# Ledger of designs, part 197: VHH binders against q9p7j3

Target 1, 174 residues: q9p7j3
Amino acid sequence: MILPLFPETQVHVFVYENVSNCAAIHEQLISQNPIYDYAFLDAATILYKKQVYSAIIRALEDRRDEQMKTKTIHSEVILSLSPKTEISSAFRQFSMTKKSKNIVVVKIDSKLTEEEEFERLDKLVEGNRVEFSDEELQKLIDFKVLKKNYKLDPSTLENPLASILSSIALRGYS
Below, E stands for the ipSAE of ESMFold2; O stands for the ipSAE of OpenDDE; V2 stands for 0.75 times the mean of E and O plus 0.25 times the DockQ between their complexes.

## First folded at step 15 (VHH)

Design db65 (framework vhh_5c3l_4)
Fold by ESMFold2-Fast, scan of step 15:
Structure db65 (fold): chain B 174 residues (1-174), chain A 120 residues (1-120)
Amino acid sequence: as target 1 above (174 residues)
Amino acid sequence: QVQLQESGGGLVQPGGSLRLSCAASGFTFDDHAMSWVRQAPGKGLEVVSDIAWSGGRTYYADSVKGRFTISRDNAKNTLYLQMNSLKPEDTAVYYCAAHSRYGIPDRDLRGPGTQVTVSS
C-alpha cells in the first residue's frame, strides 16, 4: 500500500481467520518479544480497509510531528483507531485478546517484503490468511462491538464509514 | 522485578489538595505511557488521567479536568498526580499503571494503590 502523505513508508496489513493460538501470541506480546512488534487487532473491531489506513496515517502524522503518545508506531496505530486519546480503553477496544479468533495484523517500516512478512507471520499465527478487503472484513466484524467503540447511533450504523473515519481523524480535538 | 509503588494519599477536607507519586522500577520507565486509575468504594475502575511516554500529551477524565494535573520525571522514574479542589466524589484508592509497548490491555501493570479520602 502506498500512502500519498507517506510514500516511502512500507505498510503491510494481514488478515487471519480461525486463529487457534491467540493465547500464545498474547503471551509473547505480554513478554514484549520484539519479534511480535506488530499491531495485533481483533478483527471484530475492523469493518473497512479505510478504517485501518486512517489509523495508520494518523499514527504516522503523530510520529512525524513528534506527538506519539505511545512508544511504538504499532501501539500508536491501535490508539489511533479510538475516537478518544485515552490509552487504556483504546487498547481494550481494539487489541487482540487470548480469546480472539480472527485478527488483523499491521506492520509499518518492515525490513522484509510482503511475501517475507507473510512467511514470518505464518510461523507466528496459526490460522487461515484471507485477503485484506472490505468483503473479508465484513465477514469478521462484530457490529455490536463496532457500535460501542465508535458510539454509533441508529442513524449512522446503516452506513458508518464516514462517521468512523471522522472519529479517527478528529480524535482528541472534540 | 517490575514494581510500581504509589504514595501521597491521605485524609483531606473538601477543597484541599494532595500530590500523589508513583515510583517505578524493574522496567524502562520512559518506554511506557502511564495512567492514574481510581476505584471508589463499590464502584468499578475509572481512568483519571494518562500521559505519553515523553510527557508531551495528556488525557483527563471530564470529572477531573481543570483540577488534576498529571506529570512525569523520566530521569527519576516517577509519575505524579497533583490533585486540587478535591471533592468527596474523589474518595477512592488511586493506582498508577504502565501501558504495554505493544498495545495489549492485559499488560497494564498496576501498583498496590494509595487511599485518598475526602471527608465532607
Scores: ipSAE 0.767, ipTM 0.889, lowest interface PAE 0.8, mean pLDDT 89

Design db66 (framework vhh_5c3l_4)
Fold by ESMFold2-Fast, scan of step 15:
Structure db66 (fold): chain B 174 residues (1-174), chain A 120 residues (1-120)
Amino acid sequence: as target 1 above (174 residues)
Amino acid sequence: QVQLQESGGGLVQPGGSLRLSCAASGFTFDDHAMSWVRQAPGKGLEVVSDIAWSGGRTYYADSVKGRFTISRDNAKNTLYLQMNSLKPEDTAVYYCAAHSQYGIPDRDLRGPGTQVTVSS
């Protein structure tokens, strides 16, 4: 995908359901294996494509402005999904765990095409690839997790898009 | 071999100041964002402040904003917390923590802690 404010930046987003090797991936991320330099998100936390893109844009803005809190652009994407700029809570709220079943994987600045990244990720992730679409994401979301992460009241939970995007955009600006 | 060691705690009167230090070893300190976390008696863990790998961007909990300042010296592999206008509710064990470069929360490494007591 091409982002209007960052047209030179390559962005690829992948969705996997029924992943059986999350514990193995988690160990590779703990050891900081550079082969696994992606943002590995728990799909239970992602409801919309726009949610992911808003976090990517925020992370790229922070990199442009030399304001990244974390050392990799991918961990900055994870931080950027959180409604506040506190690192520990953001990682606990949005990152994949050993017990995750469905994941969203983000790659920024790849020198590979989308197809080549798919081929690479298919060797790392033991699961079923699905379309990155609102329809597919809505099958994987956990609304209890979403409500807690964005502090949504019951009235906004029926149509939370504007609240989620506002939370991401206003993070650190208030 | 990753190690974090806090120091600088002690007994201080309300309104006083303390400066905490955290010495890091066994990893590339300047590749990691860092936090100060505290645990008051009978309470859960509270993040009081965090700081970017570069030192350029910080977070403060509402309970400490305007009173505490986090900083780091990457050449010395040391994290600091300057605590001013201390209150009895700041009494806690203070821990430093390093955050994963790849965003995994179970990678947060924490030191053994240093006790801060604010009392007359």
Scores: ipSAE 0.759, ipTM 0.886, lowest interface PAE 0.9, mean pLDDT 89

Design db67 (framework vhh_5c3l_4; at its last look DockQ between E and O 0.93; V2 from the best seeds 0.80)
Fold by OpenDDE, look of step 16:
Structure db67 (fold): chain B 174 residues (1-174), chain A 120 residues (1-120)
Amino acid sequence: as target 1 above (174 residues)
Amino acid sequence: QVQLQESGGGLVQPGGSLRLSCAASGFTFDDHAMSWVRQAPGKGLEVVSDIAWSGGRTYYADSVKGRFTISRDNAKNTLYLQMNSLKPEDTAVYYCAAHSMYGIPDRDLRGPGTQVTVSS
């Protein structure tokens, strides 16, 4: 996928359910295995495609402006999902954990087609790929976690997307 | 082996100053954003401050904003925390922590800590 604002950057997003080897993936990420150079998100924290895309765009903007807080574009995507400025909070809120069952995987600056990237990633993730859509994400979301992460209340739950996007966009401006 | 070692803690009077240092080894220091966290008696871990991999962006908890300054020297693999106008409520064990390049929480990447005590 090509984002209009960043035509030179190819982005791929994949969703996996019933992943059995999140703990193993987590260990590889801790060891900084370059084969695992993706953003691994807990699907329980993601409700909308636009939520993911907004984070990606913000990360890319930060990179463009040489303002990334984290070293890699993928870690910056994870940071960008959070309404909080501190790094540790963002990672704890949105990153895949050893106990995760469903995950969203983001690849930035891919040189491969979506199909080729999938084949590569499929060797790393032991789970079932599902469509990256609001419908599928809605099946995997933990609303308790979502409400906590974005401090949603009954008034904002009427339009959670607007609240989430505002939180992402305005992070660090309050 | 990844190692972080904090130093510079001690006993100071209210209004005093301390400068903490964290020596890092066993990993590429400039690949990692860094943070200072603290744990007061009977309380959980609190993020005090963090700093970008390049040192360009920083974060401060509201409780320390204007008093503490985080910095790093990538050439020396060292993280710093300048603590001014110290208060009794700043009393805690202070830890240096490194953050994953891939955005995965790594709670094991921190030092043994250094004790900071602010008392009259």
Scores: ipSAE 0.784, ipTM 0.887, lowest interface PAE 0.5, mean pLDDT 94
Fold by ESMFold2, look of step 16:
Structure db67 (fold): chain B 174 residues (1-174), chain A 120 residues (1-120)
Amino acid sequence: as target 1 above (174 residues)
Amino acid sequence: QVQLQESGGGLVQPGGSLRLSCAASGFTFDDHAMSWVRQAPGKGLEVVSDIAWSGGRTYYADSVKGRFTISRDNAKNTLYLQMNSLKPEDTAVYYCAAHSMYGIPDRDLRGPGTQVTVSS
């Protein structure tokens, strides 16, 4: 996919359920293996496609403006999901863990078609690919985690999207 | 061998100042955003401040904002925390931590800590 404000930047997003090797992926990320240079998110924290796209846009804006906190664009996407700019909390709240079961995987600056990127990623992830859609994400979300991560009020739980997107957009303005 | 080593802690009176340093070795320092984290007696870990890989952007906890200043010198592989107007509530072990360049948390990327005691 190509975002209008960033026409030279190809982005792919994949969703996997029932992933059996998150611990192995975690070890590769800790060892800084460049083959694993993706954003690996815990799907329990993602309810909407727009949540992911808004974080990608924010990370790309920070890269354009030379204001990235983190070294890679993929880690910057993880940070950008958070309503706060504090790094350790963002990584703990949104990143895949060794115990994650379902993940969302983001690749930015891909030089591959979606099919080619999938073939590469599928060699790394032992799980079942599902559609990147609000319907599938809704099946994988943990609403308790979502409420905590975004400090959602009972009144916003019927339509949390606007509150979540506002948190991402207004991050760092206070 | 990856290593982070804090220094500069000690005993100080309320209202005083301390400057903490964290020397890094065994990894590419400027690939990593860095944090100062503290643990007061009987309490959990609190992130007091963080700083971008480049030194450009920072975060401060409300409890320290305006009193503490984080900085880094990438040429010297060193992270700093200037602590002014210290209060007894700042008493804690202070740790420096390096964050994953790929965004996955690893608590083993922190130093052994330095004790800061603000008393009497």
Scores: ipSAE 0.732, ipTM 0.888, lowest interface PAE 1.0, mean pLDDT 90
Fold by ESMFold2-Fast, scan of step 15:
Structure db67 (fold): chain B 174 residues (1-174), chain A 120 residues (1-120)
Amino acid sequence: as target 1 above (174 residues)
Amino acid sequence: QVQLQESGGGLVQPGGSLRLSCAASGFTFDDHAMSWVRQAPGKGLEVVSDIAWSGGRTYYADSVKGRFTISRDNAKNTLYLQMNSLKPEDTAVYYCAAHSMYGIPDRDLRGPGTQVTVSS
């Protein structure tokens, strides 16, 4: 996908359900294997495509402005999903875990085409790829997790999009 | 063989100051954002402050804003926490932690901790 504010930045987003090797992926991420330089998100935390894109845009803005807190653009995307800029909570709240079953994977600045990234990721992830769409994300979300991560009250849970996007855009500037 | 070692804790009177240090070895310090985390007696872990890999951007918990300052010296592989206007509620074991470059929280590297006691 091409972002209007960052037209030269290549962005690919993949969704996998029923992943059986999250523990193995997690170990590769702990050892900081450069082959795994992606943002590996727990799909239980993602409700909308716009949620992911807003975090990507924020991370790219922070890179442009020399304001990145983390060393890789991919970990900056994970941080950018959080309503505050505190790293530990953001990673705990949004990153995949050994126990994750469904994941969202983001690649920025790929030297590969989307099709080539797909072939590469299919060798790393043992699961079923599904469409990156609001419909598919809504099948994988955990509303208890979403409510806690974004501090949503019952009135905003019915239509949380604007609240989530505002949280990502403002990120503790409020 | 990643290691983090805190120092500088001790007993101090209310209103006093302490400077904590964390010496890092066994990894590329400059590639990692860092945090100070504390645990008070009978309480859970609280993130006190964090700092970008570059030192350019910081976070502070509301409980310590205006009193504590986090900093780092990448040439010395050392993280610091300057603690001013200390209060009894700051009594805790203080840990430093390094954050994954790839965003994984389950193994945030923490040192053994240093005890800070604020008491008359």
Scores: ipSAE 0.777, ipTM 0.890, lowest interface PAE 0.8, mean pLDDT 89
ESMFold2 (binder alone), look of step 16: mean pLDDT 81; pTM 0.817

Design db68 (framework vhh_5c3l_4)
Fold by ESMFold2-Fast, scan of step 15:
Structure db68 (fold): chain B 174 residues (1-174), chain A 120 residues (1-120)
Amino acid sequence: as target 1 above (174 residues)
Amino acid sequence: QVQLQESGGGLVQPGGSLRLSCAASGFTFDDHAMSWVRQAPGKGLEVVSDIAWSGGRTYYADSVKGRFTISRDNAKNTLYLQMNSLKPEDTAVYYCAAHSSYGIPDRDLRGPGTQVTVSS
C-alpha cells in the first residue's frame, strides 16, 4: 500500500489468528533482533483498517517533522494508536504479549513486495494468515479492551470509528 | 547488562526542590525513550514524566505539570528530573525506566529507585 501523503513509503499490514508462538516472538522483540523490526500489535486492540492506517500516518508525520518520541518507526506506530502521548501505557495497551493469540503486524519502509514479506513472516509466526479487512478484524477484537483503551461510553461503542480516529489524530487532547 | 541507577533523593520541606539523576549503562542510551515513575506508600506505580530519545518531546502527569521538568544528557548517559514546589503528596520512591525501541513493555529496564520524602 502507498499513502498519497507519503508516496515513497511502502506499508504492509498482516493479520494472523491462532498464533501459537507469541512467547518466542516476544523474546525476540525484547532482545531487539533486527529481523523482528515490525510493529507487533495484539489484534484484541484493533477494530478497523482505518485505525491502523491513522496510526501509521501519525507516525510518519512525526518522523517527517522530526518529532518521533521513539527511535524506530514501528514503535512510533504503536505509540500513535494511543490517545495519550505517554509511552509506557501505549506499549502496554497495544503491543502483543506472550499470551496473545491473534496479532496485527505492520511493516514500514520494506524493500520487499507484500508476497516476499509474507514469506518472511510465515517463517517467524506460527499461525493462520487472514485478510487485513474490517470483517476479519471484527472477529478478533476484544470490546472490553477497546472500550478501556479509548475510554468509550455505551453510545460511542455502538459506532466507535470516528471517536477512535479522532483520538489518534488528536492524541493527548481526547 | 542494562543498569539504571537513580540518585538525588532525600528529605525536603514542602515548597522545596530536589534534582534526581539516573545514570545508565549497558545499552545505547540515546536509542531509548526514558521515563520517571514513582510509587507512594500503599499506592500503585504512577508515570510522572517521559522524554523522547532525542529530548525533543516530553510528557508530564497532571499531578506534576508545571512543577517538574524532565531532561536528558545523551553525551553523559544521564536522565534528570528537576522537582520544584514539592508537596507532601510527592513522597514516593522514584524510578527511572528505559523503553524498548521495539515497542514491548520491559519491566527489567528499571532502576532500584531513590526515596523522596516531603515533610516538615
Scores: ipSAE 0.756, ipTM 0.889, lowest interface PAE 0.9, mean pLDDT 89

Design db69 (framework vhh_5c3l_4)
Fold by ESMFold2-Fast, scan of step 15:
Structure db69 (fold): chain B 174 residues (1-174), chain A 120 residues (1-120)
Amino acid sequence: as target 1 above (174 residues)
Amino acid sequence: QVQLQESGGGLVQPGGSLRLSCAASGFTFDDHAMSWVRQAPGKGLEVVSDIAWSGGRTYYADSVKGRFTISRDNAKNTLYLQMNSLKPEDTAVYYCAAHSKWGIPDRDLRGPGTQVTVSS
């Protein structure tokens, strides 16, 4: 996708369901294997495409403005999903775990096409790739996790998009 | 090898000040965002403050805002916490932590901690 404010930035987002090797992926991330330099998100935390795009845009704005809190753009995307700028909670709230079953994978600054990244990721992720769409994401979300991460009340859960996007956009305010 | 070592804790009276230091070795210090976390007797871990890899952006828990200041010196591989207007509620073991640059939760490298006791 091409972002209007960042037209030179390559952005790819992939969604995998029924992933059987999250523990193996987690071990590769622990060992800092550069082949695994992606943002690996738990799909239980993502309800909308706009949620992911807002976090990506915010991370790219922080990079442009020399305000990145973390050293890599991918960890900055994970942080940017959180309504609070506290690093430890953000990683616990949104990152893939060994027990994850469905994941969203973000790649920024790829020199590869979307098809080439898919071929690479297909060797790393043992699961079924599905379309990055609101319809597919809504099959994978955990509303209890979403409520907790964004501090939503029961009435807001019926239509949470505006609240989520506001939380991401306004997270830097006092 | 890879190590974080806290120092500067001790006994202080309410209203007093302490400066904690955390010396890092065995890894590239400026690749990592850092935090100070604490554990009071019988309580869980609380994140007190964190700081960007560059030192440019910080977070503070509501319990310490306006009283504590986090900073770092990347040339010296050292993290600091300036603690002012200390309260008995600040009594805890204080740990420094280096966050995963790849966003992995609970893989923070943590030091052995330094005890801070605020006596009445």
Scores: ipSAE 0.744, ipTM 0.879, lowest interface PAE 0.8, mean pLDDT 89

Design db7 (framework vhh_5c3l_4)
Fold by ESMFold2-Fast, scan of step 15:
Structure db7 (fold): chain B 174 residues (1-174), chain A 120 residues (1-120)
Amino acid sequence: as target 1 above (174 residues)
Amino acid sequence: QVQLQESGGGLVQPGGSLRLSCAASGFTFDDYAMSWVRQAPGKGLEVVSDIAWSGGRTYYADSVKGRFTISRDNAKNTLYLQMNSLKPEDTAVYYCAAHSKYGIPDRDLRGPGTQVTVSS
């Protein structure tokens, strides 16, 4: 995928359901194994493709402007999903946990072809890959988690897209 | 061995100041964004402030904004919290914490804490 504002930056997003090895992946991330340099998100927190792309664009803007708060672009994507600029809450709210069952995986600046990234990730993740689409994401979302993370009122839950995108865009810094 | 060690706590009167330090060892300090978190008696953990790996961006909780300043010296592997205009409500054990560059919360990278008591 190529973003109009960042045409030289390659972006790949993968969705896995029924993942059985989240605890093993989590351990690799805790040990900071560079093979696992991806943004591993809990799919329970992601409702729309635009939600993920908005966070990616914000993280790329922060990198361009030398304003990244975290050391990798992938952790900056996770931070960028949060309505607050506070790191601990963002990672707690959006990152994969040992108990996660469905995950969204983001790779930015891949040095591999898309086919090679698919092959690599399929070796790391023990689950079923599905299409990165609003339809598939809507099967995996937890609306209680979404409501809590974005402070949504009951009236916005029927059409939360604008509220979510506004939260990402207006998260407290220029 | 990864280690974080806080210092600088103590007893101070309301309106006073303290400077907390957190010495880091056993890891590449400037790979990590850092936080100060606190726990008041009978309360849960509250994030007070955080700072980018580079020192270029900071966050402050509303309860401390304008009174506390977070900073870091990457050459000395040290995190600081300057605490001004202290209030009794600031009484807590203060911990420093390091955040994984791969975006997973890591409670194991937290120091043992330093006690701050604000009382007359």
Scores: ipSAE 0.751, ipTM 0.883, lowest interface PAE 0.8, mean pLDDT 89

Design db70 (framework vhh_5c3l_4)
Fold by ESMFold2-Fast, scan of step 15:
Structure db70 (fold): chain B 174 residues (1-174), chain A 120 residues (1-120)
Amino acid sequence: as target 1 above (174 residues)
Amino acid sequence: QVQLQESGGGLVQPGGSLRLSCAASGFTFDDHAMSWVRQAPGKGLEVVSDIAWSGGRTYYADSVKGRFTISRDNAKNTLYLQMNSLKPEDTAVYYCAAHSKFGIPDRDLRGPGTQVTVSS
């Protein structure tokens, strides 16, 4: 995709369901294997395409302004999904775990095309790729996790989009 | 071998100050955002403060905001916590932690900790 505020930045987002090798991927991330330099998110935490895009835009703004808290743009995307600037909680809340079943994978500044990244990721992820769409994401979300991560009250849970986007955009203004 | 070693804890009177240090070795210190985490007797872990890999951007828990200052010296591979206006409720073991540059929480490394006791 092309972001209006960052038209020269290549962004690819992939969604995988029924992933059987999350423990193996997690091990590669712990070892900091550069082949795995992506943002690996637990799909249980993502409800909307706009949620992911808002976090990407925030991370790119932080990079542009020399305000990145973490060393890679991909870990900055994970941090940017959290309403708080606290790194430890953000990673625990949004990153994939060894037990994850469905994941959202973000690649920024790829030297490869979307199809080339797909081919590469298909070799790393043992699961079924689905469309990055609100429809597919809504099949994978865990509303208990979403409510906890964004501190949603019962009245906003039916239409949480504005609250989620506001939380991402207003990070640090609590 | 990756190591984090805290120092500077001790006994201090309420209203006093302490400066904690964390010496890092065995990894590229400036690739990692860092945190100070504490555990009070009978309580769980609380994140006190964190700092960007570059030292530029920080976070503070509401309980310490305005009293504590986190900083780092990447040339010396050292993380610091300046603790002012100490209160009895600040009594805890303080741990230094390094965060994954790939965003995975299981990459957090912690040192053995240093005891801070605030008592009259």
Scores: ipSAE 0.769, ipTM 0.888, lowest interface PAE 0.7, mean pLDDT 89

Design db71 (framework vhh_5c3l_4)
Fold by ESMFold2-Fast, scan of step 15:
Structure db71 (fold): chain B 174 residues (1-174), chain A 120 residues (1-120)
Amino acid sequence: as target 1 above (174 residues)
Amino acid sequence: QVQLQESGGGLVQPGGSLRLSCAASGFTFDDHAMSWVRQAPGKGLEVVSDIAWSGGRTYYADSVKGRFTISRDNAKNTLYLQMNSLKPEDTAVYYCAAHSKSGIPDRDLRGPGTQVTVSS
């Protein structure tokens, strides 16, 4: 995908359900294996495509403005999903874990085509790839996790999109 | 290989000040965002403050905002926490921690800690 504010930046987002090797992927991420240079998110935390794109846009804005808190664009995307500027909580709240079952994978600055990234990731992730769509994400979300991560009350939980997007856009200021 | 070593803790009266240091070795310090976290007796871990790899952006917990200042010297591989107007509630073991480049939480990148006791 091409973002209007960042037309030179290649962005690919992939969704996998029923992943059986999250512990192995987690180990590769801890060892900093460069083959795994992606943002690996727990799908239990993602409800909308716009949620992911808003975090990507925020991370790219911070990179443009030389304001990234983390050293890599992929970890900055993970941080940018959080309503706070606190790194530890953001990583705990949104990153995949050894126990994750469904994941969202983000690649920024890919020199590969979407099809080539699919072939590469399908070898790394032992699960079923599904469409990156609101419909598919709604099957994988955990509303208790979403409520906790964005501090949603019962009045906002039934229509949380605006609150989530505002939290991402205004992180550190509200 | 990777090592974090805190220092500067001690006993201080309420209203006093302490400056904590964390010396890092065995990794590229300026590639990592850093945090100070604390654990009071019988309580869980609390993130006190964090700082960007560059030193340009910081976070402070509401409990310490306006009293504590986090900073870093990348040339010296050292993280600092200046603690002013200390309260008995600040009594805890203070740890420094380095955040993963991949965004995966790793508590094993934490130092052994330094004790801060605020008592009258």
Scores: ipSAE 0.736, ipTM 0.870, lowest interface PAE 0.9, mean pLDDT 89

Design db72 (framework vhh_5c3l_4)
Fold by ESMFold2-Fast, scan of step 15:
Structure db72 (fold): chain B 174 residues (1-174), chain A 120 residues (1-120)
Amino acid sequence: as target 1 above (174 residues)
Amino acid sequence: QVQLQESGGGLVQPGGSLRLSCAASGFTFDDHAMSWVRQAPGKGLEVVSDIAWSGGRTYYADSVKGRFTISRDNAKNTLYLQMNSLKPEDTAVYYCAAHSKYAIPDRDLRGPGTQVTVSS
């Protein structure tokens, strides 16, 4: 994927459904194994491709401006999905857990090609890879989780895209 | 081993000030964003403030905004919380926490806490 504001930045996004080894991945993240340096998101929290891209752009802007709150670009992507500026709640809201079943995985500044990342990631994730598309994401979303994370009222639930993107762009500020 | 140790708590009168410190050991301190969280008697945990790994960007809960200041000294592996204009509602055990650099939810490293009591 090529981001107009960051055309030199390598970005890969992968979606896996029916993942059976989230607990094992979680354990590797706890041990801070550098092989697992990815943003591992719970797919229950992601409705649109643009939602993920907006968070990536925000994280890259913060890195460019030397304003990252977290030490890795991947954790900054996860933070950037949250409308709050508070780290603990952002990670709780969007990160995969050992109980997750469907995940979205983001890799920035890969030293590998997309094909090589697929090969590596398929060995780390025991699940079915699906297309990164709005159609596939809509099969995996939990609307109760989405509503809670972005504080959506009933009137915006029918078409929440603009509200979600605004929340990410403003990051808790009006 | 990985450890966080808070200090600086105590008894203070309303309107007074305290400075809390948190000494970190056994891990690379500047790899982690940090937080101060508190628990009042009979209440749940509340995040009062957090700070970037670099010491730049900060967050403050509405309950403490304008009164508390979070800071860190990466050369000394120490996190601070300057608490001014203290209120009885600030009475709590205060914990420092280190956030996972790989964004693990609810796996924060925490210290044993330091008691802050605002009364009189």
Scores: ipSAE 0.713, ipTM 0.860, lowest interface PAE 0.8, mean pLDDT 89

Design db73 (framework vhh_5c3l_4)
Fold by ESMFold2-Fast, scan of step 15:
Order: C-alpha cells, then structure tokens, then sequence
Structure db73 (fold): chain B 174 residues (1-174), chain A 120 residues (1-120)
C-alpha cells in the first residue's frame, strides 16, 4: 500500500487468527531477532483499518521530523496507537503477548513484495491468514480492551472511529 | 547479559533533592528508550518518566512534572533522574527499565531498584 503523504514508503499489513505460537514469537521479539522486525499487534486492540493507518502515518511523521522515541519504525507504530506518548503503557496496551490469539502485523520499508512478505511471515506465524478488512478486524476485537485503551464511554463505544482517530492524531495534547 | 544498576537513593527531608543514576551494561544502550518506574509501599508500579533512545523526547507523569528531570549520557551508558522539591508521596523504590526496540512491554529489563524515603 502507498500512503499519499509518504508515496515512497512501502507498507504491508497482515492479519492472522488462531495463532498457536505467540509465546515463541514473543521470545524472538524479546531477544531482538532482526528477522522479527515488524510491529506485532494484538488484534484485540484494533477495530478499523484506519486506526492502523493513522498510527503508521504518525510514526512516519515522527521519523521524517527526527522525533522518534523508539529505535525502529515498527515500535514507533505501536507507540503511535496510544493516546499518550508514554512508551511502557503503549507497548503493554497494543503489543502482542504470549497469550495473544489473533495478531495484526505491520511491515514498513520492506524490500519484498506483499506476496513475498506473506510467504516469509507464514513461516514465522502459526495461524490462519485473514483479509485486512474492517469486517475481519471486528471479529477479533475485544471491546473491553478497546474501551480501556482509548478511554471510551458507553455512548461512544458503538461508533468509536472518530474518537479513536482523534486520540491517535492528538496524542499528548488532548 | 543485560544488567541495570540503580544508585543515588536515600533519606531526604521534604523539599530536598536527590539524583538517581542507572548504569547499563551488556547491551547497546543507545538502541533503547529508557524509563524510571517507582513502587510505593503497598501500591502498584507507576511510570514517572521516560526518554527517547536519542535523549530528544521525554515524558513525565503529572505527579512529577516540573520537579523531576530525566536525562541520559549514551557515551557513559547511564540514565539519570534529577529529583527536586521532593514530597513524602515520592517515597518509593525507584527502578530503571529499558524498552525493547521491537515493542514488547518492559521485557523484565529492570534493575534491583534504589530506595527513596522522603520524611521529616
């Protein structure tokens, strides 16, 4: 995918359900194995495609402006999903864990095609690939997690898109 | 082997100051954003401050804004927390933590802590 504001930046997003090896992936992320340089998100935290794209755009803006808090663009994407600029809470709120079942994986600046990246990820992730679509994401979301992460009240929870996007765009200022 | 060692804690009167240090070894210090985290007796962990890998951006909890300053010296592999205008509510064990560059939460890269006691 090509973002209008960052036309030279290659972006791929993959969704996997029923992942059985999250503990093994988590171990590789802790050991900082370069093969695993992706943003591994818990799908329980992602409701919309636009949510992911907004975080990617913000991370790319921070990279452009030499304002990244974290060392990789992928961890900056994870940070950028959070309404706050506080690293520990952002990673705790959005990153996959050993107990995750469904994940969203973001790759930025891949030298591979989307198909080649999928073939690589299929070897790392033991799960079923599903389409990156609002329909599929809505099957995997945990609304209790979403409410806590974005501080949504019951009235906004039924139509939270604008609130979530505003939280990502205004992080640190709202 | 990753090691983090906090120092500089102690007993201080309300309104006093302390400077905490965290010496890091066994990993590339400037690849990691860092945090100071505290735990008061009988309470959970509270993040008080964090700092970018470069030192260029910082965060402060509302409870410490204007009183605490986080900084780092990447050439010395050391993280600092300058604590001014200390209050009894600041009494806690203070830990430093290194954050994964691949986005996992606080990966158990924490030191043993240093005790800060603010008492008259």
Amino acid sequence: as target 1 above (174 residues)
Amino acid sequence: QVQLQESGGGLVQPGGSLRLSCAASGFTFDDHAMSWVRQAPGKGLEVVSDIAWSGGRTYYADSVKGRFTISRDNAKNTLYLQMNSLKPEDTAVYYCAAHSKYGVPDRDLRGPGTQVTVSS
Scores: ipSAE 0.762, ipTM 0.884, lowest interface PAE 0.7, mean pLDDT 89

